# VHH binders against Serine carboxypeptidase-like 19 (SCPL19): the designs that were tried, part 33

Target 1, 268 residues: Serine carboxypeptidase-like 19 (SCPL19), of Arabidopsis thaliana (Mouse-ear cress) (q8vzu3)
Amino acid sequence: SLLVKSLPGFEGPLPFELETGYVSIGESGDVELFYYFVKSERNPENDPLMIWLTGGPGCSSICGLLFANGPLAFKGDEYNGTVPPLELTSFSWTKVANILYLEAPAGSGYSYAKTRRAFESSDTKQMHQIDQFLRSWFVKHPEFISNPFYVGGDSYSGKIVPGAVQQISLGNEKGLTPLINIQGYVLGNPVTDKNIETNYRVPFAHGMGLISDELFESLERSCGGKFFNVDPSNARCSNNLQAYDHCMSEIYSEHILLRNCKVDYVLA
Short names: E, the ipSAE of ESMFold2; O, the ipSAE of OpenDDE; V2, 0.75 times the mean of E and O plus 0.25 times the DockQ between their complexes.

## First folded at step 21 (VHH; framework vhh_8h63_2)

Design p3 (from f5 with G35A; at its last look DockQ between E and O 0.07; V2 from the best seeds 0.00; counts 0 for: pae O 11.6 > 2, placed apart)
Fold by ESMFold2, look of step 21:
Structure p3 (fold): chain B 268 residues (1-268), chain A 124 residues (1-124)
Amino acid sequence: as target 1 above (268 residues)
Amino acid sequence: ELQLVESGGGLVQAGGSLTVSCAASGRTFDDYAMAWSRQAPGKERELVAGITWEGSTYYADSVKGRFTISRDNAKNTLYLQMNSLKPEDTAMYYCAAHIRYGLPWKTAEYYDYWGQGTQVTVSG
């Protein structure tokens, strides 16, 4: 695991501890699930612990951290027409809770599988893997075993969240250790318009200097300012989003270290 | 444990053609994305062509239209056909396998298995 101390666009060192890392799961350790972990600002030893489930390419668990219930938000009044700078949100569940932001299934964000079979996913497999992830994560973080535990997620995670709770409960009943102090689940997203947040991902990367002006301009031209649910017949936009995803993946290889990327796309 | 051995490098005149091959052993590579990367002295490795287990291909801008990657799963062999060669193509060419499904495959950093390379020299 790695402790991240600063982010571009946020003035000074982070006033919260951000841990990232992988947990190996699966029958032969053939899936590696990546996570972000933020301790409660109040009393991490006793405050609730939650796993927050957010999926999707290019905005996986970091979108939960930035746009849902985490400690950062864009400064809406400091920037015009591009991704705004970061500030501490006035609303953050991490002021009173410890939150794990999990990238699942394999292929989401930085999470990967070592075999083709392990890469193939289903809702049932995801639910089981979340339980496996948590048991292993708690072994590495024993100080949180007794905290009241919740599973949370947005509407995208609708049936995955209750299903994960059921898998955790069944695991406890079967005697899997550590026993998880599961209290329930929370469905919801404090951000009103998810499409607006998704469309901020690309301008955010550009505004932070993570992608070049050339790549950003190519994305804007080909995608018309819409970077989600892209029409499959729009090959230029799809190829440019693939180049964007490639560029952002290089950021992950530096464990959330920020870099400026060149345009890299596939021709139609 | 996957082992990769390149062959077919050599000296070729500018404008010429050359095919390099990569034989895999220890495991079949049917399940992996495979790639060719190159490195000239003092330069960073550059991933020049890649091909997924699903058949999707990638080419760096510097080689598009000149290089063709292909695979023969029955022979467990990866190929790079290089046409219209330029002195700038002079490098050690490495075969690589990408076994981590879900991670980017169009850059070299997520490739887990590498060969020892075969030298390609293009004289003008």
Scores: ipSAE 0.311, ipTM 0.661, lowest interface PAE 2.7, mean pLDDT 76
Fold by OpenDDE, look of step 21:
Structure p3 (fold): chain B 268 residues (1-268), chain A 124 residues (1-124)
Amino acid sequence: as target 1 above (268 residues)
Amino acid sequence: ELQLVESGGGLVQAGGSLTVSCAASGRTFDDYAMAWSRQAPGKERELVAGITWEGSTYYADSVKGRFTISRDNAKNTLYLQMNSLKPEDTAMYYCAAHIRYGLPWKTAEYYDYWGQGTQVTVSG
């Protein structure tokens, strides 16, 4: 592990404690997971500890640190080819919590696998790897074992976080050490049930005034509440969905208040 | 988790055509952007073609105009129609999937799920 006292783009020493390092996981140690650990700026000994899992999957959790709930952000939105300047955020969760930003699975950020086989990942495997990572990490950070522990994440991590919590709990029940003081989990804009989420887009659009009452009612009646994988023979539903698509054509579907880009945004 | 199983590979003469298929299971097929990659003996795995959930496609320059990637969400199946096949097209063809936003990446490492592959051999 390494204590990071300065960063490119940040003038002067960091006013918070940042640790980075690798944890070897797997029976053969073929996977090395990288992490960023920011201590609470209030009371590290008593404040909650949260592991943060950025979605994607495969996105670096540096995105959590810089774009979501961490203590740093880029100044401005444009890249000019030089080292981008950094500034402190006012809304950082590190003001009241210790946050462990994990880059997982292998291939995310600086995390890597030593073999091709070890590079292969699945959601289930990732849940196990997170548990392995945490238990190994806690051995090296025993002062945090007793802290109330949470699993947090966003986006695709909605598929991972609940399972990771379950895996941690099961590990505890099996007597794995150290016992993790897991309290729960937090999700932001999570991927959960894709079908439900897809269907919700229509009523959401209506609720936000992006489509008319008439179109919404027509959609509900003609599509029977199913707005994805519609039977092509249902011409009325298809036509109404086309009308819906037309209304949404200039809107960024992932966030209606942001720029219409084909890039997933992390909101800060 | 998504499982991918390729089929349709075989021996074909140069200039011939072949369609390989990839059956997806375990999750909803339309949640994923899909791709075909291939690996010839002694060569690195390369992306051949990609398709997003929205139907946007990508082709490697080596196969552009000859290969067509398509998907049938109702059947949870990915296809690669290969026309005007050449001996240099001989490879193990793999189906791949990812759930990340945007167009399929051009590197094989971007994909999260892989099939076991189907062998395509083109005789000269």
Scores: ipSAE 0.006, ipTM 0.219, lowest interface PAE 11.6, mean pLDDT 89
ESMFold2 (binder alone), look of step 21: mean pLDDT 79; pTM 0.803

Design p4 (from f5 with D30S E54K; at its last look DockQ between E and O 0.40; V2 from the best seeds 0.00; counts 0 for: pae E 2.1 > 2)
Fold by ESMFold2, look of step 22:
Structure p4 (fold): chain B 268 residues (1-268), chain A 124 residues (1-124)
Amino acid sequence: as target 1 above (268 residues)
Amino acid sequence: ELQLVESGGGLVQAGGSLTVSCAASGRTFSDYAMGWSRQAPGKERELVAGITWKGSTYYADSVKGRFTISRDNAKNTLYLQMNSLKPEDTAMYYCAAHIRYGLPWKTAEYYDYWGQGTQVTVSG
């Protein structure tokens, strides 16, 4: 693990505690899961601890840190293909919670497998791996064992979030140690300008080569460049957005999207 | 442990062609993404071509259309066919293997095993 004191794009030392590292899991330690850990700014010893599972197009778990609920945001409103300056946000969940941002399964962000077999994933395997990750992480961070614990994620983390809670609860019942003080799960993102983020995601997916020119052009024509809060009577736009959603869900099943995210940052 | 040995480097005139080869031994060659990187004096190492275990290929913009990467899993050999060579292609060429599944394979940073290199020199 590494205590990170500065980041490219952020001026000066970080005013919050950031830790990164790998946890080895699997039968022979053949999966290495990468994480970011941000301590609560209020009272890390008593505040809740959450593991945050980020889904969605274009980004690794850094998207949770930057776009959802973490202490940093890009200073500009538009993606320009380079790392923009970073600034603090006043609405981060890490003002009152300790948050682990996990890159799972292998192939997400910096997380990897050492064999083809270990690289293969399923929803149930991922749920089990999250429990394995947490047990090992708590061994290295015993000061957080007693904190109220939650599993969180956005809607793209659908069945994984509740399933991970069930796996943790079953692990506790079976006597796996350390016992995890699981309280439940939390779904949702912090308040940001969701219209801008949603509208950005479609052109970003096209720029990354994740959707065809034909699908993108059809979306532009039928939706008029607006891909959120669409009038349901606009059948061509709605059908094209459904095709987009289907294409993106197939890409997530193949774990290809997170390998191409341009917003991954170098950590010291 | 995977051992990689390059061969086939040499001097060639601009506009000419050259094939470099990489013999692999130790671990199973067919399990991994493989690549060719090059380093000119005073410059950073750059990945010029890569090929996954499924056969998907990558080429840097500077060599696209001129270089062709291929692999022969039966012979445990990686090839780089280099056509229309330019003086800017002068470099030590390194064979590399990418063994950590899920990490980016289109950048040299995440390649784990490297050969000693073979020199390619392109004269004007």
Scores: ipSAE 0.372, ipTM 0.715, lowest interface PAE 2.1, mean pLDDT 77
Fold by OpenDDE, look of step 22:
Structure p4 (fold): chain B 268 residues (1-268), chain A 124 residues (1-124)
Amino acid sequence: as target 1 above (268 residues)
Amino acid sequence: ELQLVESGGGLVQAGGSLTVSCAASGRTFSDYAMGWSRQAPGKERELVAGITWKGSTYYADSVKGRFTISRDNAKNTLYLQMNSLKPEDTAMYYCAAHIRYGLPWKTAEYYDYWGQGTQVTVSG
């Protein structure tokens, strides 16, 4: 592990504690998972510890650190060929929590595997690997074993985080050491079930007043509550969905308070 | 764990050809992405060619069209065929191995094993 005191793009020393390192996992140590660990800026000994899992899948958790809930963000909007400048964020969760940003699975960020077999990944495998990572990480960081522990993540991690929590809990029950003080999990903009989520866009739009009661009722009747992968022969449903699309055409579906522009607001 | 030994270097005239080889031992050769790097006096070491586990190749712009990287897994050997050699190609050529699946292989940064190098000198 390495204590990082400065970063390119940030002027002066970092005002928070940042540790980076690798943890070897797997029976033969064939997977090396990289992490960023930011200590709480308030009280590291008592504040919660959260492992943050960035989605994608396969996106580096540096995205969590720089674009989500971390203490740093880029100042500029466009790359000009030089080192992008960094600034402190006012909304950082590290103000009140220790956050472990894990790059998983292998292939994410700096995480890697030593064999092709080990490089193969699945959601289930990732859940196990997260548990293994944590067990090993805690051995090297025993001062954090007693901290209330949470699993957090966003986007595709919605598929991983609950399973990881379950795996951790199961490990505890089996007597794996150290015992992890798991308290719960947090999800941001999570992917759960694609069909359910896609289908719920219509009732969500109605609930938010983006479509009329009349249109919503027509959609329910004509589409039978299924608003995705609609049978093209169902002309009424198709027409009503077109009307729905028209209502939503100027609205950013990922954030309904924003305009539907070609710009990706995720990086904003 | 993996030993790399380069050979085939020497003196060659500009416009000439030369093939350098790298013999690997100690571990399964096929598990590694392989590369050739070179370092001239006073210059930084640069990756000139790479070949992945599956045979995908990479070439630096300076050698593209002139150099060919290949591997023989049965012989645990890496090759670099160098054609149309130029004086600026003069350098110590190093064989390198990369076993970090998921990390970039088009830069020398993540290669874990290196040979002692073989000297290639091109006279103008």
Scores: ipSAE 0.488, ipTM 0.765, lowest interface PAE 0.7, mean pLDDT 93
ESMFold2, look of step 21: ipSAE 0.346; ipTM 0.698
ESMFold2 (binder alone), look of step 21: mean pLDDT 81; pTM 0.826
OpenDDE, look of step 21: ipSAE 0.438; ipTM 0.714
ESMFold2 (binder alone), look of step 22: mean pLDDT 81; pTM 0.825

Design p5 (from f5 with S56K; at its last look DockQ between E and O 0.01; V2 from the best seeds 0.00; counts 0 for: pae O 10.2 > 2, placed apart)
Fold by OpenDDE, look of step 21:
Structure p5 (fold): chain B 268 residues (1-268), chain A 124 residues (1-124)
Amino acid sequence: as target 1 above (268 residues)
Amino acid sequence: ELQLVESGGGLVQAGGSLTVSCAASGRTFDDYAMGWSRQAPGKERELVAGITWEGKTYYADSVKGRFTISRDNAKNTLYLQMNSLKPEDTAMYYCAAHIRYGLPWKTAEYYDYWGQGTQVTVSG
């Protein structure tokens, strides 16, 4: 592990404690997971500890640190080819929590696998790897074992976080050490049940005034409340969905309050 | 990691039909938006069709009305039915996937997974 005192783009020493390092996981140690650990700026000994899992899958959790709930953000919106300047955020969760930003699975950020086989991952495997990572990490950070522990994540991590919590709990029940003081989990804009989520887009659009009452009612009637994988033979539903698409054509569907850009926003 | 393997390519006469398939493995197939791209010799790779998780389809103007992209999540397989084939359709056809949930056409640049391709040759 390394204590990071300064970063490119940030003037002067960091006003918070940042640790980075690798944890070897797997029986053969063929996977090395990289992490960023930011201690609470209030009371590290008593404040909650959260592991943060960025979705993607395969996105670096540095995105959590820099774009979501961490203490740093890029100053400005455009990259000009030079080292981007960094500034402190006012809304950082690190003001009240210790946050462990994990790059997982292998291939995310600086995390890597030593073999092709080890590089292969699944959601289920990732859940196990997270548990392995945490238990190994806690051995080297025993001062945090007793802290209330949470699993957090966003986007695709919605598929991972609940399972990771379950795996941690099961590990505890099996007597794995150290016992993790798991309290729960937090999700932001998570992927969960895609059928429900996709279907909800239509009523959401209606609720936000993006489509008319008439179109919404027509959609409900013609599509029978199912707005995905529509039977092509249902021409009425298909036509109404086309009308819906037309209404949404100028709106950034991932976040209706953001600019409609060809490039997706990092947190969208 | 998602692996994609294309199949079904071959030689077909102009006006003929062909279906290419893409078998996905390694991750849950339905988590991905899928697409077909093609690359002809000396030309850039181009997206010809895309399909979202919810089954929304998009087509390049050059293939619209002739090609149909579909997916079978139960079989983890992506299909491209190609009808009324033209010599200009001759290309290596690649299956592509991305985990993003935007419109495939808008997110064509974000395809992260590719197969090795299957060759489609249309004779005049």
Scores: ipSAE 0.006, ipTM 0.266, lowest interface PAE 10.2, mean pLDDT 89
Fold by ESMFold2, look of step 21:
Structure p5 (fold): chain B 268 residues (1-268), chain A 124 residues (1-124)
Amino acid sequence: as target 1 above (268 residues)
Amino acid sequence: ELQLVESGGGLVQAGGSLTVSCAASGRTFDDYAMGWSRQAPGKERELVAGITWEGKTYYADSVKGRFTISRDNAKNTLYLQMNSLKPEDTAMYYCAAHIRYGLPWKTAEYYDYWGQGTQVTVSG
């Protein structure tokens, strides 16, 4: 593994730790999966750990870093064939979570296979490889074994994400080590699945300790599990979502050092 | 392990033609992208031509239209036909194999196996 100190297009040294590396998968090491790892800015030893899976044409897991939930973004909307400028984003999930950005399957980004047979992919194969990757990665990063663990990804990863959770759970039951403290999964798409992302983000924020049990229960109770396109005449749901939105915006503004949000936080 | 042995290098007049070949042994040849790189003293190693197992080709701008890469998977042999040779083409020519499926194959950086090279010298 390598700690990266600078990136083309970003002025000066990175203000966060970026680790990259490969993990060998399989008995003969037929597949080498590349990853990016960013520690939480808040409390890496106690904050959740997430693996983020990006699928789709033309994007590697670097897309999670640059377009979804990582600490960097491109300035502007167009690439002109030169090194694009980078800037910090104020809404990175790595402010409160440790995130692994996995390049899978082989052929995504810098991930590769050593044989044509190993290069062929399927959803089932990818799900197993993610579990194998994690077990091996945790051997090299034992300080994160006990952290609450989540699998996340965009809509292109929709079947892969729940399937990977299932493989991890089955592996734990079979006694594969290290045991992974799997808590659940998150699916999101920042441009096309905003409503779906919102529904997953509320339970995710609760699981990460950003909102109180009381606020979360109030949201579930008043909104019926639907946190997008809410009828404004449902005053209790609307008020609870306003409290949620205010709390999340305040946490981001205060560099996410505040205590978790409570039901009465906004109304005080 | 895969072993690569080049042959066919030599002295040739400017404007002439030369074919270099590369014999592969030890592992299945037809699974790999293959390439030819060259290096002259004081210059960076340059991948001048590449060919995938599907037959897709790449040529550096400096040789495009003059060089032709081909492969004979039944003979485990890679070829580089060099036409209209220039003094600037003088270099040690290396056969290389790209065995890492999914990594870039149009640059020498990701090639894992290399021959010892064959010298091509173009006078004039």
Scores: ipSAE 0.336, ipTM 0.674, lowest interface PAE 2.4, mean pLDDT 77
ESMFold2 (binder alone), look of step 21: mean pLDDT 79; pTM 0.808

Design p6 (from f5 with L103I; at its last look DockQ between E and O 0.02; V2 from the best seeds 0.00; counts 0 for: pae O 10.8 > 2, placed apart)
Fold by ESMFold2, look of step 21:
Structure p6 (fold): chain B 268 residues (1-268), chain A 124 residues (1-124)
Amino acid sequence: as target 1 above (268 residues)
Amino acid sequence: ELQLVESGGGLVQAGGSLTVSCAASGRTFDDYAMGWSRQAPGKERELVAGITWEGSTYYADSVKGRFTISRDNAKNTLYLQMNSLKPEDTAMYYCAAHIRYGIPWKTAEYYDYWGQGTQVTVSG
């Protein structure tokens, strides 16, 4: 692995900790999966750890790093055959979470296979490979094994994310080590996935710093801790969930920037 | 282990044609993407053509319609047919192999093995 202190296109030293590297998987080590790891800027020892999956073949996990929830963005809109200048985003999930951006399967970003046979993949194989990756990665990063752990990803990851969670859980039950402190999963930005809802959406957004303490407290008070299948006749809870949804929509619509909602803005 | 040796370069008049070839030894290349890159004095290397093991091809805009890449896997030989040559095509031409599955193959940056090159000079 490599601790990265500077990047081409970014002026000066990085103000966050970035690690890159490869993890070999399979019995013969015939697949090399590349990753970017950004430590939380708040409290990396105790903050959640998430693996971010960007989706299917050819999709780079750098998309999460640069366009969704990471600390950097390209400055320009055009590609001239060189890397555009980089700048910091105004908000990122890595201000309050450790995020591991995985390039999988082989053929995504810098991840590759050493043989044609190993290059062929399926959804089931990819789910197993993510579990293998994580077990190996945690061996080399034992300081993170106890952190609350989540699997996340965007629309290309819709099948893979829940499947990876199941694979990790089954591996724990079968005694695979190190045991992974899996807490759940997050799909896409919460506003864009209208067909998947969970009671964890609000606490997760709060834990990632996407909504304020004040909005979260108001939601807990009015909704009684139930944020999924909520009774629409509960006007306080319904209104607070609409404020939450509006806040998350604003964050998503600023594709390159993620912003915490402030209580004053949302409540006003 | 994989060795690439180019040949067939030389002096050609503008509008003329030339074929360069690349012989592979030490290993067969029939599972790899292969390419031709060129470098003129004062310029960066440019991938002008590429071809996958499946036969898919790539051409840089500067040579599209004039250059044709092909491979003969039985002879472990890669070819570049260059037609309608211009003085701007003057360069050292390098054969290259791209051996990692899943890494982009349409840019010179990711090619893993390189030959010593053959000079192509287009006059007048």
Scores: ipSAE 0.172, ipTM 0.508, lowest interface PAE 3.6, mean pLDDT 76
Fold by OpenDDE, look of step 21:
Structure p6 (fold): chain B 268 residues (1-268), chain A 124 residues (1-124)
Amino acid sequence: as target 1 above (268 residues)
Amino acid sequence: ELQLVESGGGLVQAGGSLTVSCAASGRTFDDYAMGWSRQAPGKERELVAGITWEGSTYYADSVKGRFTISRDNAKNTLYLQMNSLKPEDTAMYYCAAHIRYGIPWKTAEYYDYWGQGTQVTVSG
């Protein structure tokens, strides 16, 4: 592990404690997971500890640190080819919590696998790897074992976080050490059930005034409340969905209040 | 890892119709944005159609109004209905997928998984 005292783009020493490092996981140690650990700026000994899992999948959790709930952000929105300047955020969760930003699975950020086989991953495997990572990490950080522990994440991590919590809980029940003081989990704009989410997009759009009452009613009637995997033979439903798509064509689907961009770096 | 296997290709006369299918395995199908790309001899591979997790579709100008992309998540299968086929539609057709959120889906370069392809030949 390494204590980071300064960063490119930030003038002077960091006013918070940042640790980075690798944890080897797997029976053969074929996977090396990288992490950023920011201690609470209030009371590290008593404040909650959260592991943060960025979605994608495969996005670096540095995105959590810089774009979500961490203590740093880029100044400005444009990249000019030089080292981007950094500034402190006012809304950082690290003001009241210890946050462990994990880059997982292998291939995310600086995390890597030593073999091709080890590089292969699945959601289920990732849940196990997270548990392995945490237990190994806690051995090296025993002072945090007793802290109330949470699993957090966003986007695709909605598929991972609940399972990771379950895996941690099961590990505890099986007597794995150290016992993790798991309290719960937090999700931001999570991926959960895609069918449910897809269906909800239509009433959401209506609720936000992005589509008319008439179109919404037509969609409900013609599609029978099912707006995904529609039967192509249902021309009325298909046409109404096309009209819906037309209404949404200029809207950033990831967040209707943000600029329409093809790449999503904002968690809101 | 997602595996993709295309089928349904063949020889068809100009003006005819053909449906190609792509069977997905290894992961849940609904987690992926899907697409059909094609590559003719001596030409670059091009995305002809795409469909997102949400069912939003994209078509290349060359196939708009003639091709329809659809997905059946329950069957883990992607389809491309091709109508009014033209000799210039002759190509190897590839099923493609990506699982990364927040990236463009209307260009072939962002797809991470590919099948072996199925040959579609349209005779004049």
Scores: ipSAE 0.006, ipTM 0.220, lowest interface PAE 10.8, mean pLDDT 89
ESMFold2 (binder alone), look of step 21: mean pLDDT 79; pTM 0.803

